# Designs tried in a protein design chat: VHH binders against q9p7j3. Part 42

Target 1, 174 residues: q9p7j3
Amino acid sequence: MILPLFPETQVHVFVYENVSNCAAIHEQLISQNPIYDYAFLDAATILYKKQVYSAIIRALEDRRDEQMKTKTIHSEVILSLSPKTEISSAFRQFSMTKKSKNIVVVKIDSKLTEEEEFERLDKLVEGNRVEFSDEELQKLIDFKVLKKNYKLDPSTLENPLASILSSIALRGYS

## First folded at step 19 (VHH)

Design ic12
Fold by ESMFold2, last read:
Structure ic12 (fold): chain B 174 residues (1-174), chain A 120 residues (1-120)
Amino acid sequence: as target 1 above (174 residues)
Amino acid sequence: QVQLQESGGGLVQPGGSLRLSCAASGFTFDDHAMSWVRQAPGKGLEVVSDIAWSGGRPYYADSVKGRFTISRDNAKNTLYLQMNSLKPEDTAVYYCARHSKYGVHDRDLRGPGTQVTVSS
């Protein structure tokens, strides 16, 4: 996919359910294995496609402006999902853990078609690919986690999208 | 072997200053954002400050804003915390912590800590 503000940047997003090897993936990420250079997100924290795209856009804006806090564009996506600039909480709240069961995986700057990137990723992830869609994401979300991560009140729970996108877009403005 | 070693702690009077250092070895230092976390007696860990891999974009906890300054020297593989206008509530063990390059949470990547005690 091509984002209008970043026309030269190809992005792919994949969703996997029932992943059996998150602990192994986590070990590879800690070991800094470059084959695993993706953003691995816990799907329990992601309700909307636009949530992910907004974080990607924010990370790409920070890269363009030489304002990245973290070293890779993929770790910057994880940071950009958070309403705060504090790195430890962002990684704790949004990144895949050893105990995660469902994940969203982002690749930025891909030189591959979606199907080619999927073939590569599918060798790394032991789980079932599902469509990256609001319908599928809604089945995987944990609303208690979503409420805590974005401090959603009861009045916004019917349609929290605007609150979430505002949190991502306005991060660091205070 | 990844290692972080804090130094510069000690006993200081209220209103005083202290500079903490953290020497890093066994990894590429400028691949990682870094933080200072502290643990007061009988309390949990509190993130005091963090800083980008490049040395910019610091975060500060509200309790230390305007008094503490985080910095890093990537040529020396060293993280610093300048602590001014110290208060008794700043008494804690201060830990240097490394953030994951690829964005996983890895709190086991911190040093053994240095004690800061602020008392009259």
Scores: ipSAE 0.802, ipTM 0.910, lowest interface PAE 0.7, mean pLDDT 91
Fold by OpenDDE, last read:
Structure ic12 (fold): chain B 174 residues (1-174), chain A 120 residues (1-120)
Amino acid sequence: as target 1 above (174 residues)
Amino acid sequence: QVQLQESGGGLVQPGGSLRLSCAASGFTFDDHAMSWVRQAPGKGLEVVSDIAWSGGRPYYADSVKGRFTISRDNAKNTLYLQMNSLKPEDTAVYYCARHSKYGVHDRDLRGPGTQVTVSS
């Protein structure tokens, strides 16, 4: 898809459930295999599409402003999911782990159609693709993790989306 | 092979200063954001500070804000931590840590550490 604010940047987001090879993917990422140039997120930490898009937009803004803290746009997306500016915390809280079962995969600056990109990614991920929707994400979320990551309390849980987006948007401004 | 080597630690009195250095080799230094982490006796690893791949946008733990300054020289493949107004609670082994280029969590890549002891 094309984001209105960044019309020159094509973005694809994929959701996989029951992924069996997250450990292998993790190793490839550690090894910096360029064919794995995606943002691999633990789906247990993602509740809304807008959460992902908010992070993407934040990362793109950082890139636009030449203020990326991490080297790649994809790592910046992961960082951008965090309410904190600390890199290790962001990666620890939101990145796919070796034990992840469900993942959200983000591709920025894709030169391919969504289907073509999926075909590439599908060679890397051994799992079942599901729709990138709030409905599907809701099935995969770990609310304990979510609450921890964004420090949600009973009051903010009344509107978790607003709280999450605020956390992302206001990172470093509190 | 990827290597990180910390130096500059030592024994100082409270209020003193130290400057830590981390020499990086075996990888493209400016492909990675970097951090300083520390481990005090009986405690776990604590992130002290991190810095963007190109420099800037530093993060500091609340405990060190205003006292520590992280910097890097990509031309020299070196990370620095200027520590001023040191306190006894800053006593720890300090490690230089490399963040994943692709954003995965990996705390395994750090140097052997350098001991910082703040004591009167």
Scores: ipSAE 0.921, ipTM 0.954, lowest interface PAE 0.4, mean pLDDT 95
Fold by OpenDDE, fold request of step 21:
Structure ic12 (fold): chain B 174 residues (1-174), chain A 120 residues (1-120)
Amino acid sequence: as target 1 above (174 residues)
Amino acid sequence: QVQLQESGGGLVQPGGSLRLSCAASGFTFDDHAMSWVRQAPGKGLEVVSDIAWSGGRPYYADSVKGRFTISRDNAKNTLYLQMNSLKPEDTAVYYCARHSKYGVHDRDLRGPGTQVTVSS
Protein backbone atom coordinates (compact mmCIF):
# COMPACT_ATOMS: atom_id res chain seq x y z
CA MET B 1 0.00 0.00 0.00
CA ILE B 2 1.02 3.56 -0.72
CA LEU B 3 0.11 6.28 1.72
CA PRO B 4 -0.89 9.63 0.23
CA LEU B 5 1.57 11.66 2.30
CA PHE B 6 4.43 9.28 1.57
CA PRO B 7 4.09 8.14 -2.04
CA GLU B 8 7.63 6.78 -2.16
CA THR B 9 7.19 4.49 0.81
CA GLN B 10 5.69 1.06 0.32
CA VAL B 11 3.87 -0.37 3.32
CA HIS B 12 2.63 -3.91 3.90
CA VAL B 13 0.44 -5.02 6.79
CA PHE B 14 -0.33 -8.64 7.62
CA VAL B 15 -2.57 -10.24 10.22
CA TYR B 16 -1.96 -13.69 11.68
CA GLU B 17 -4.17 -15.66 14.02
CA ASN B 18 -3.34 -18.76 16.07
CA VAL B 19 0.38 -18.13 15.91
CA SER B 20 2.28 -20.89 17.68
CA ASN B 21 5.80 -19.45 17.66
CA CYS B 22 5.46 -15.94 19.10
CA ALA B 23 7.93 -16.83 21.84
CA ALA B 24 10.51 -17.83 19.26
CA ILE B 25 9.91 -14.67 17.24
CA HIS B 26 10.27 -12.63 20.41
CA GLU B 27 13.66 -14.16 21.10
CA GLN B 28 14.84 -13.41 17.59
CA LEU B 29 13.80 -9.79 18.00
CA ILE B 30 15.67 -9.53 21.29
CA SER B 31 18.70 -11.02 19.57
CA GLN B 32 18.31 -8.41 16.82
CA ASN B 33 18.10 -10.86 13.95
CA PRO B 34 17.84 -8.55 10.94
CA ILE B 35 15.51 -10.85 9.00
CA TYR B 36 12.89 -10.06 11.65
CA ASP B 37 12.96 -6.33 10.90
CA TYR B 38 9.21 -5.82 11.12
CA ALA B 39 6.85 -4.22 13.58
CA PHE B 40 5.28 -7.12 15.45
CA LEU B 41 2.12 -5.96 17.20
CA ASP B 42 -0.18 -7.83 19.53
CA ALA B 43 -3.50 -8.04 17.70
CA ALA B 44 -5.27 -7.89 21.06
CA THR B 45 -4.40 -4.18 21.13
CA ILE B 46 -5.52 -3.26 17.60
CA LEU B 47 -9.14 -2.51 16.75
CA TYR B 48 -8.99 -0.56 13.48
CA LYS B 49 -6.95 -0.40 10.31
CA LYS B 50 -6.86 3.36 10.75
CA GLN B 51 -5.23 2.88 14.13
CA VAL B 52 -2.34 1.07 12.49
CA TYR B 53 -2.08 3.51 9.60
CA SER B 54 -2.19 6.46 11.96
CA ALA B 55 0.77 5.06 13.85
CA ILE B 56 2.63 4.36 10.62
CA ILE B 57 2.07 7.89 9.39
CA ARG B 58 3.23 9.32 12.71
CA ALA B 59 6.38 7.21 12.57
CA LEU B 60 7.08 8.27 8.99
CA GLU B 61 6.61 11.89 9.96
CA ASP B 62 9.07 11.45 12.80
CA ARG B 63 11.58 9.98 10.38
CA ARG B 64 11.00 12.76 7.87
CA ASP B 65 11.63 15.31 10.58
CA GLU B 66 14.67 13.40 11.83
CA GLN B 67 13.11 13.05 15.26
CA MET B 68 12.68 9.34 15.67
CA LYS B 69 12.93 8.36 19.29
CA THR B 70 13.71 4.75 18.51
CA LYS B 71 16.32 3.54 16.05
CA THR B 72 14.16 1.70 13.54
CA ILE B 73 11.05 2.81 11.70
CA HIS B 74 9.30 -0.32 12.93
CA SER B 75 10.00 0.32 16.59
CA GLU B 76 8.83 3.89 16.00
CA VAL B 77 5.53 2.53 14.67
CA ILE B 78 5.07 0.62 17.91
CA LEU B 79 5.87 3.72 19.94
CA SER B 80 3.47 5.75 17.81
CA LEU B 81 0.55 3.53 18.77
CA SER B 82 0.85 4.74 22.35
CA PRO B 83 -0.75 7.82 23.83
CA LYS B 84 2.34 8.10 26.02
CA THR B 85 5.88 9.09 25.14
CA GLU B 86 7.46 6.68 27.58
CA ILE B 87 9.12 3.91 25.58
CA SER B 88 8.75 1.00 27.99
CA SER B 89 5.05 1.64 28.37
CA ALA B 90 4.51 1.72 24.63
CA PHE B 91 6.42 -1.49 23.98
CA ARG B 92 4.73 -3.23 26.89
CA GLN B 93 1.27 -2.25 25.76
CA PHE B 94 1.46 -2.78 22.01
CA SER B 95 4.31 -5.10 21.06
CA MET B 96 3.90 -8.78 20.47
CA THR B 97 4.66 -10.79 23.59
CA LYS B 98 5.79 -14.35 24.10
CA LYS B 99 2.21 -15.15 25.05
CA SER B 100 0.58 -13.55 22.02
CA LYS B 101 -1.53 -15.74 19.76
CA ASN B 102 -2.65 -13.19 17.22
CA ILE B 103 -0.41 -10.57 15.70
CA VAL B 104 -0.33 -7.69 13.25
CA VAL B 105 2.91 -7.40 11.29
CA VAL B 106 3.97 -4.17 9.60
CA LYS B 107 6.70 -3.78 6.99
CA ILE B 108 7.92 -0.31 6.00
CA ASP B 109 10.12 0.47 2.99
CA SER B 110 9.54 -2.89 1.40
CA LYS B 111 11.15 -3.46 -1.98
CA LEU B 112 8.96 -6.48 -2.56
CA THR B 113 5.40 -6.97 -3.69
CA GLU B 114 2.84 -7.86 -1.07
CA GLU B 115 2.92 -11.47 -2.22
CA GLU B 116 6.69 -11.66 -2.16
CA GLU B 117 6.80 -10.08 1.27
CA PHE B 118 4.21 -12.55 2.50
CA GLU B 119 6.29 -15.46 1.27
CA ARG B 120 9.24 -14.09 3.17
CA LEU B 121 7.28 -13.48 6.35
CA ASP B 122 5.52 -16.83 6.13
CA LYS B 123 8.85 -18.49 6.79
CA LEU B 124 9.07 -16.64 10.10
CA VAL B 125 5.50 -16.81 11.39
CA GLU B 126 3.76 -20.08 12.12
CA GLY B 127 0.11 -19.12 11.99
CA ASN B 128 -2.90 -18.50 9.82
CA ARG B 129 -3.00 -15.35 7.72
CA VAL B 130 -6.28 -13.47 7.73
CA GLU B 131 -7.47 -10.35 5.97
CA PHE B 132 -6.26 -7.01 7.26
CA SER B 133 -9.70 -5.53 7.88
CA ASP B 134 -11.68 -3.98 10.68
CA GLU B 135 -13.91 -7.03 10.66
CA GLU B 136 -11.05 -9.43 11.30
CA LEU B 137 -9.35 -7.14 13.80
CA GLN B 138 -12.56 -6.91 15.80
CA LYS B 139 -12.50 -10.67 16.23
CA LEU B 140 -9.02 -10.56 17.75
CA ILE B 141 -9.24 -7.49 19.99
CA ASP B 142 -9.17 -7.64 23.78
CA PHE B 143 -11.40 -4.81 24.86
CA LYS B 144 -10.02 -4.81 28.39
CA VAL B 145 -6.55 -4.20 27.00
CA LEU B 146 -7.82 -1.61 24.56
CA LYS B 147 -9.67 0.29 27.27
CA LYS B 148 -6.60 0.25 29.46
CA ASN B 149 -4.16 1.32 26.76
CA TYR B 150 -6.20 4.31 25.67
CA LYS B 151 -8.07 5.00 28.92
CA LEU B 152 -11.43 4.62 27.27
CA ASP B 153 -14.56 5.29 29.32
CA PRO B 154 -18.24 4.72 28.58
CA SER B 155 -18.45 8.04 26.77
CA THR B 156 -15.43 7.55 24.51
CA LEU B 157 -16.44 3.97 23.82
CA GLU B 158 -19.36 5.29 21.83
CA ASN B 159 -16.80 6.29 19.21
CA PRO B 160 -13.58 4.52 20.07
CA LEU B 161 -11.92 5.24 16.72
CA ALA B 162 -12.03 8.98 17.29
CA SER B 163 -10.60 8.58 20.77
CA ILE B 164 -7.80 6.29 19.64
CA LEU B 165 -6.78 8.50 16.74
CA SER B 166 -6.85 11.55 18.99
CA SER B 167 -4.61 9.80 21.48
CA ILE B 168 -2.11 8.89 18.80
CA ALA B 169 -2.16 12.32 17.20
CA LEU B 170 -1.81 14.19 20.49
CA ARG B 171 0.79 11.94 22.06
CA GLY B 172 2.99 13.96 24.39
CA TYR B 173 0.68 16.97 24.35
CA SER B 174 -1.37 16.39 27.48
CA GLN A 1 29.45 -9.39 26.02
CA VAL A 2 26.75 -6.78 26.56
CA GLN A 3 27.39 -4.73 29.69
CA LEU A 4 26.02 -1.69 31.50
CA GLN A 5 27.69 -0.17 34.55
CA GLU A 6 26.19 2.61 36.61
CA SER A 7 28.19 4.99 38.80
CA GLY A 8 27.90 8.31 40.62
CA GLY A 9 25.52 7.35 43.38
CA GLY A 10 26.02 8.30 47.01
CA LEU A 11 24.65 9.98 50.10
CA VAL A 12 23.41 13.55 49.78
CA GLN A 13 21.29 15.94 51.80
CA PRO A 14 17.89 17.10 50.65
CA GLY A 15 18.28 19.78 48.02
CA GLY A 16 21.61 18.35 46.93
CA SER A 17 22.71 17.14 43.51
CA LEU A 18 24.19 14.02 41.96
CA ARG A 19 25.22 13.07 38.46
CA LEU A 20 24.89 9.45 37.48
CA SER A 21 26.78 7.84 34.63
CA CYS A 22 26.25 4.61 32.77
CA ALA A 23 29.03 3.04 30.75
CA ALA A 24 27.88 0.79 27.93
CA SER A 25 29.92 -1.85 26.14
CA GLY A 26 29.51 -4.95 24.02
CA PHE A 27 26.87 -3.50 21.69
CA THR A 28 26.20 -0.60 19.35
CA PHE A 29 25.19 2.07 21.83
CA ASP A 30 23.48 4.45 19.40
CA ASP A 31 21.22 1.67 18.12
CA HIS A 32 19.27 1.86 21.34
CA ALA A 33 17.09 4.27 23.18
CA MET A 34 18.06 4.27 26.85
CA SER A 35 16.37 4.85 30.18
CA TRP A 36 16.99 5.31 33.85
CA VAL A 37 14.87 3.28 36.20
CA ARG A 38 14.89 3.13 39.98
CA GLN A 39 13.72 0.88 42.76
CA ALA A 40 13.01 2.31 46.17
CA PRO A 41 12.88 0.16 49.28
CA GLY A 42 9.72 -1.89 49.33
CA LYS A 43 8.56 -0.54 45.97
CA GLY A 44 8.58 -1.79 42.42
CA LEU A 45 10.69 -0.70 39.51
CA GLU A 46 9.86 2.81 38.27
CA VAL A 47 10.87 4.45 35.02
CA VAL A 48 12.54 7.76 35.83
CA SER A 49 13.50 8.97 32.38
CA ASP A 50 14.24 7.82 28.86
CA ILE A 51 16.04 9.32 25.89
CA ALA A 52 16.06 8.81 22.13
CA TRP A 53 18.86 6.93 20.43
CA SER A 54 20.23 10.22 19.09
CA GLY A 55 19.96 12.08 22.39
CA GLY A 56 16.68 13.92 21.94
CA ARG A 57 13.01 13.65 22.93
CA PRO A 58 13.49 12.91 26.60
CA TYR A 59 10.74 11.56 28.82
CA TYR A 60 10.50 12.27 32.53
CA ALA A 61 8.28 10.86 35.21
CA ASP A 62 6.08 13.48 36.81
CA SER A 63 7.91 13.03 40.09
CA VAL A 64 11.23 14.18 38.64
CA LYS A 65 10.21 16.75 36.01
CA GLY A 66 12.13 19.98 36.35
CA ARG A 67 14.72 18.39 38.61
CA PHE A 68 16.34 15.62 36.57
CA THR A 69 17.99 15.80 33.16
CA ILE A 70 18.83 12.80 31.02
CA SER A 71 21.55 12.99 28.37
CA ARG A 72 23.92 10.80 26.44
CA ASP A 73 27.25 10.89 24.67
CA ASN A 74 27.22 8.35 21.90
CA ALA A 75 30.89 8.90 21.14
CA LYS A 76 31.70 7.79 24.67
CA ASN A 77 28.99 5.12 24.94
CA THR A 78 27.76 6.82 28.09
CA LEU A 79 24.34 7.71 29.50
CA TYR A 80 23.92 10.42 32.15
CA LEU A 81 21.35 11.52 34.69
CA GLN A 82 21.77 14.90 36.32
CA MET A 83 19.73 14.95 39.51
CA ASN A 84 19.10 18.31 41.16
CA SER A 85 16.96 19.33 44.13
CA LEU A 86 17.02 15.81 45.44
CA LYS A 87 14.34 14.67 47.88
CA PRO A 88 14.22 11.83 50.39
CA GLU A 89 11.67 10.07 48.16
CA ASP A 90 14.35 9.89 45.44
CA THR A 91 16.23 7.38 47.57
CA ALA A 92 16.59 4.21 45.50
CA VAL A 93 18.88 2.01 43.50
CA TYR A 94 19.20 3.55 40.05
CA TYR A 95 19.66 1.39 36.97
CA CYS A 96 20.63 2.14 33.42
CA ALA A 97 18.45 0.20 30.98
CA ARG A 98 18.68 -0.54 27.26
CA HIS A 99 15.55 -0.65 25.14
CA SER A 100 15.05 -3.14 22.34
CA LYS A 101 16.13 -1.95 18.92
CA TYR A 102 13.17 -3.70 17.34
CA GLY A 103 10.59 -2.52 19.83
CA VAL A 104 9.85 -5.61 21.87
CA HIS A 105 9.31 -5.42 25.58
CA ASP A 106 11.20 -7.57 27.97
CA ARG A 107 13.00 -6.98 31.15
CA ASP A 108 15.33 -4.45 29.67
CA LEU A 109 19.02 -5.11 29.95
CA ARG A 110 20.34 -3.14 32.91
CA GLY A 111 23.44 -2.83 35.05
CA PRO A 112 23.95 -3.76 38.67
CA GLY A 113 22.72 -0.32 39.74
CA THR A 114 24.05 2.50 41.91
CA GLN A 115 22.64 3.48 45.30
CA VAL A 116 21.30 6.98 45.79
CA THR A 117 20.41 8.00 49.33
CA VAL A 118 18.88 11.35 50.16
CA SER A 119 18.81 12.02 53.88
CA SER A 120 19.35 14.87 56.31
Scores: ipSAE 0.920, ipTM 0.953, lowest interface PAE 0.4, mean pLDDT 96
Fold by OpenDDE, look of step 20:
Order: sequence, then structure tokens, then C-alpha cells
Structure ic12 (fold): chain B 174 residues (1-174), chain A 120 residues (1-120)
Amino acid sequence: as target 1 above (174 residues)
Amino acid sequence: QVQLQESGGGLVQPGGSLRLSCAASGFTFDDHAMSWVRQAPGKGLEVVSDIAWSGGRPYYADSVKGRFTISRDNAKNTLYLQMNSLKPEDTAVYYCARHSKYGVHDRDLRGPGTQVTVSS
């Protein structure tokens, strides 16, 4: 996928359910295995495609402006999902955990087609790929977690997408 | 092996200042955003401040804004925390912590900590 404002940057997003090896993936990330240079998100924290895209865009903007807080674009995507600028909070709230069962995986700057990238990633993730869609994401979401992460209240629950996107876009500007 | 070592803590009177240092070794320092966290007696860990991998874009807890300054020297593999206008409620063990390069949580590496005591 090519984002309109970043035509030179190819982005791929994959969704896996029933992942059995999140703990193993987590260890590889901790050990900084470059083969695992993706953004691994807990699907329980993701409700909309636009939420992911917004975080990606925010991260790319930060990179463009040489304002990345984290070293890698993928960690910056994770950070960008958070309404807070605090790194620990962002990683804790949105990153895949050892106990995760469903994940969203983001690849930035891919030189491969989506299918080719999937073939590589599929060797790393032991789970079932599902469509990256709002419909599928909504099956995986934990609303309690979502509400907590974005401090959603009854007034914002009418349009949680708007609230989430605003939180992402305006992070650091409050 | 990956190591972090905090120093610079001590006993100071209210209104005093301390400068904490964290010496990093065993990893590429500028691959990681860093933070200072503290734990007061009977309380959990609290993030005090964090800083980008290249410096800048610092985060500060509301309780320390305007008083504390985080900085780093990547050439020296050192993280700093300048603490001014210290208050008794700042009393805690202060840890420097390394954030994951790839954005995972649960294993932010911390040093053994340095004690900061603010008391009359």
C-alpha cells in the first residue's frame, strides 16, 4: 500500500489471529533480531484500520521532520498509537505481549509486494492471517483496553474513531 | 552484557539540586530511547522522564515539570537527570531504563538504582 502523502514509502499491514508463538516473537524483538523489524501490535488495542494508518502517518511525519523519538520507524508507529508522549506507556498499551493471541503487524519501507512480504512474515508468525479490515479488527478488540488506552467516555463512544484519530494526531500538542 | 549504572544520588535539603548520571554499556546506546523512573517507599514505579534516542523530545511527569531536565550524551553513553528545586516527595530510588529498540514492553532494562533523599 502507498499512502498519498508518502508515495515513496510502501506500507503493509497484516492481521493474525490465534497466534501461538507471540512469546517467541517477543523474545526475538527483545534480542533485536533484525528479521523481526516490524511493528507488532496487540490486536486487542486496535479497532479501526484508520487507527493504524493514522499512527503510521504520524510516525512517517515524525521521520520526515526528523523528530522520531524512537530509533526505528516501527517502534515509532507503536508510539504514535498512543495519545501520550510517554514511551513506556505507549509500548505497554499497544505493543504485542507474550500473552497476545491476536496481532496486527506493520511493515514500513518494504521493497516487496504484499504477498512477498506476507511470505516472509508467515515464517515468523504462527497463526491465521485474516483480512485487515474494520470487520475483522472489531472481532479482536478488547473494548475495555481500548477505552482505557484512549480514555474514552460515554460522550466519545458515539464516535470512537474521531476521538482516537484526534488523540493520535494531536499527541504532544495538548 | 547489557548494563546500566546510576550515580549521583544522595541526601539533599528541600530546594536543593542533584544531577544523576547513568552509564550505559554492552549495547548501542543511541539505538534506544531512555527514561528515568523512580520508586518511592511504598509506591510503585513512576516514570519521571524520557528522552528520544538522539536527544530531545523529552517527556516529563507533571510532578517534575519545570524542575527536572533529562539529557543524554551519546558519545559518552551516558544519560543525565538534572534535578532542581527538590522536594521531599521526590525521595525515591531513581533508575535509568532502556526502552526496546523495536517497541516491545515488559523488559525495559534498568540499573540497580541510586537513592535520592530530600529531607530537612
Scores: ipSAE 0.910, ipTM 0.946, lowest interface PAE 0.4, mean pLDDT 95
Fold by ESMFold2, look of step 20:
Structure ic12 (fold): chain B 174 residues (1-174), chain A 120 residues (1-120)
Amino acid sequence: as target 1 above (174 residues)
Amino acid sequence: QVQLQESGGGLVQPGGSLRLSCAASGFTFDDHAMSWVRQAPGKGLEVVSDIAWSGGRPYYADSVKGRFTISRDNAKNTLYLQMNSLKPEDTAVYYCARHSKYGVHDRDLRGPGTQVTVSS
């Protein structure tokens, strides 16, 4: 897909459930294998499509403004999900781990169609692709994790979208 | 072989200054954001500061803001921490840590640490 603010930037987002090889993917990411240059997110931390889109937009704005803290646009998306600028906590809280079960995978600057990118990614991920939709994300979220990551109270947790998006948008100003 | 080696620790009186260095080898240094992390006696790890791959946008813990300055020299593959106005509470082992280029958490990518002791 193409975001209106960044018309030359093709983005694909995939969701996988029941992933059996997160440890192997993690090893490849640590080894800096360029075939794995995607943002691999733990789906337990993602409730909304707009949460992911907002982080992508924030990362692309930082790239445009030459303000990226991390070296790749994909690692910058992971940082941008966090309400804080501190790198270690952002990676710990949002990135896929060796023990993750479900993941959201983001590819930015893709030269491929969605289905071509899927064919490449499907060789890397041993799991079941599901639709990138609020309906499917709701099935994979861990609300205890979401509450902790964004410091949500019980009333906010009923409809947390605005609070989450505000946290992403105001990162570094509080 | 990925290596991080801290130096510059030692014994200093309250109010004094130290400059820590971290020499990096075995990887492309400017592909990575970097952190200083400390562990005081009997306490867990605290992230003191981090810095962008390019040398900007530092983060500082509230406990050190205004007293510590992180910097890096990508041509020399070296990370620095200038520590001014040191307090006994700053006594800790200080570690240099590398962040993953592709954004995964890897707690084991740090050096062996350097001891900083602030006492009269």
Scores: ipSAE 0.774, ipTM 0.896, lowest interface PAE 0.8, mean pLDDT 91
Fold by OpenDDE, look of step 19:
Structure ic12 (fold): chain B 174 residues (1-174), chain A 120 residues (1-120)
Amino acid sequence: as target 1 above (174 residues)
Amino acid sequence: QVQLQESGGGLVQPGGSLRLSCAASGFTFDDHAMSWVRQAPGKGLEVVSDIAWSGGRPYYADSVKGRFTISRDNAKNTLYLQMNSLKPEDTAVYYCARHSKYGVHDRDLRGPGTQVTVSS
């Protein structure tokens, strides 16, 4: 897809469930294999499409303004999901782990169509692709993790999306 | 192989200052954001500060804001932590840590640490 404020940047987002090789993917990321240059998110931490898009936009804005804390746009997306500016906390809370079963994968600056990119990514991820939708994300979310990551309380849980987007957008402005 | 080596720790009185250094080798230093973490006796690891890959945008724990300053020299592959107005509660082993280039949690890449002791 194309974002309105970043028309030169093509973005693809994929959701996989029942992934069997997260540990192997994790090792490739640690070894900095460039063919794994994606943002690999734990799906247990993602509730809304707009949450992911908000983080992508934030990362792209940081890149535009030459304010990225991390080296790659994809690591910056992961950082951008966090309401905190602390890097370790963001990676710990939102990144795919060796034990993850369901993941959201983000590709920025893709030169391929969505289907072409999927064919490429499908060689790396051993799982089942599902639709990138709020309905599918809701099946994969861990609400305990979500509440912890964004410090949601009974009042903010009435409209979790608003709270999450506010946290992402206003990170660093407190 | 990846190597991190902290130095500059020691014994100081309350209100004193120390400057820690971390020498990095075996990887492209400016591909990685860096952090300082510490472990006090009987406590878990605490992130003290982090810094962007190119410098800037530092994070500080609330307990050290206004007293500590993180910086880096990418030409020298070195990370620094200036610690001023030290308190007894700052007593800990201090580690430098490398963050993953691709955003995975990788806290295992730390140096052996340097001891900081603040005592009257």
Scores: ipSAE 0.906, ipTM 0.944, lowest interface PAE 0.5, mean pLDDT 95

Design ic12
Fold by ESMFold2, look of step 19:
Structure ic12 (fold): chain B 174 residues (1-174), chain A 120 residues (1-120)
Amino acid sequence: as target 1 above (174 residues)
Amino acid sequence: QVQLQESGGGLVQPGGSLRLSCAASGFTFDDHAMSWVRQAPGKGLEVVSDIAWSGGRPYYADSVKGRFTISRDNAKNTLYLQMNSLKPEDTAVYYCARHSKYGVHDRDLRGPGTQVTVSS
């Protein structure tokens, strides 16, 4: 996918369910293995495609403006999902952990087609790929986690999209 | 070996100032955002402040805003915390923490900590 404001930047997003090797992936990320340079998100924290795209756009804007807080564009996506700028809570709340079961994986600056990137990623992730869609994400979300991460009150949980996107768009200002 | 070592703690009076340093070795310091985290007696860990890999975009906990300043010197592989207008509630062990380059939580490197005691 190519974002209109960033026409030279190819982005791919993948969703995996029933991942059996999150602990191994986590170790590779801790060891800074560059083959694993993706954003690995816990799918329990992601309800909407637009949530992910909004975080990607914020990360790309920060890179363009030389304002990245973290060193890689992928770790900046993880930070950008958070309504606050505090790094450890963003990584704790949104990043894949050793105990994650379902994940969303983002690749930015890919030089590969979606199919080619998938074949590379599929060698790293032991799980079942599903469509990156609101329908599939809805099956994997944990609403208790979502409410906590975005501080949603009960009256907004009926239609949380606007509240979540506003939190991402207005990080540090609301 | 990868190591973080805090220094500069001690006993100070309320209203006083203290400057903490954290020396980093064994890794590429400017690949990592950094934090100061504290643990008051009998309490959990609280993130006090963090700073971008480049030295910008600081975050401060509400309890320390306007009194503490985080900074870093990438040429010296050192993180700093300037603490002014210290209060007894600032009494804690202060830890320097490294954030993962690839955005993973749980195994972030931190040092053994330095004790700050604010008492009259």
Scores: ipSAE 0.796, ipTM 0.907, lowest interface PAE 0.7, mean pLDDT 91
Fold by ESMFold2, last read:
Structure ic12 (fold): chain B 174 residues (1-174), chain A 120 residues (1-120)
Amino acid sequence: as target 1 above (174 residues)
Amino acid sequence: QVQLQESGGGLVQPGGSLRLSCAASGFTFDDHAMSWVRQAPGKGLEVVSDIAWSGGRPYYADSVKGRFTISRDNAKNTLYLQMNSLKPEDTAVYYCARHSKYGVHDRDLRGPGTQVTVSS
């Protein structure tokens, strides 16, 4: 996909359920294998497509403004999901872990079509691809994790999207 | 061999200053954001500060804002923490920590720590 604010930046987002090899992927990321240069997110933390797009936009804005905290645009997406600028909590709360079962995978600056990128990613991930949609994300979310990560109270759960997007957009200011 | 080594701790009076250093070796230092983490007696780990790979955009815990300054020298592979206006509550072992390049949560790379004691 092409985001209107960044028309020359091609982005692909994939969702996998029932992933059996998150521990192996995790070791490749620790080993800094460049084939694995994607943002691997725990799907238990993602409720909306807009949540992911907002983090991508924030990361791209920080890159444009020369204010990235992390070295890669993909690790910056992970940081940008967090309401805080503290790196450790962002990676702990949103990144795929060895124990993750469902993941959202983001590729930024892709030079490939969505199909071509999927073919490469599918060689790395042992799981079932599902549609990147609010309907599928809703099946994979853990609402207790979502509430904790964004400090949502019961009254905010009537419209959590606005609170979540505000946290992402205003990170570092509020 | 990936290594982090802290130095510069010691005993200091309340209101005093210390400067901590962390020497890094065995990896590409400027590929990684870095942090200082501390453990006070009888307490868990607290992230004190972090800093971008490039040396900008620091984060500070509320307990140290305005008193501590994180910095790095990528040419020397060294992370620093300037600690001013020290309080007894700052007494802790201070650890230097490396963050993952690709965004994996991995706090296994941490130095052995340096003791800071603030006492009258």
Scores: ipSAE 0.804, ipTM 0.911, lowest interface PAE 0.7, mean pLDDT 91

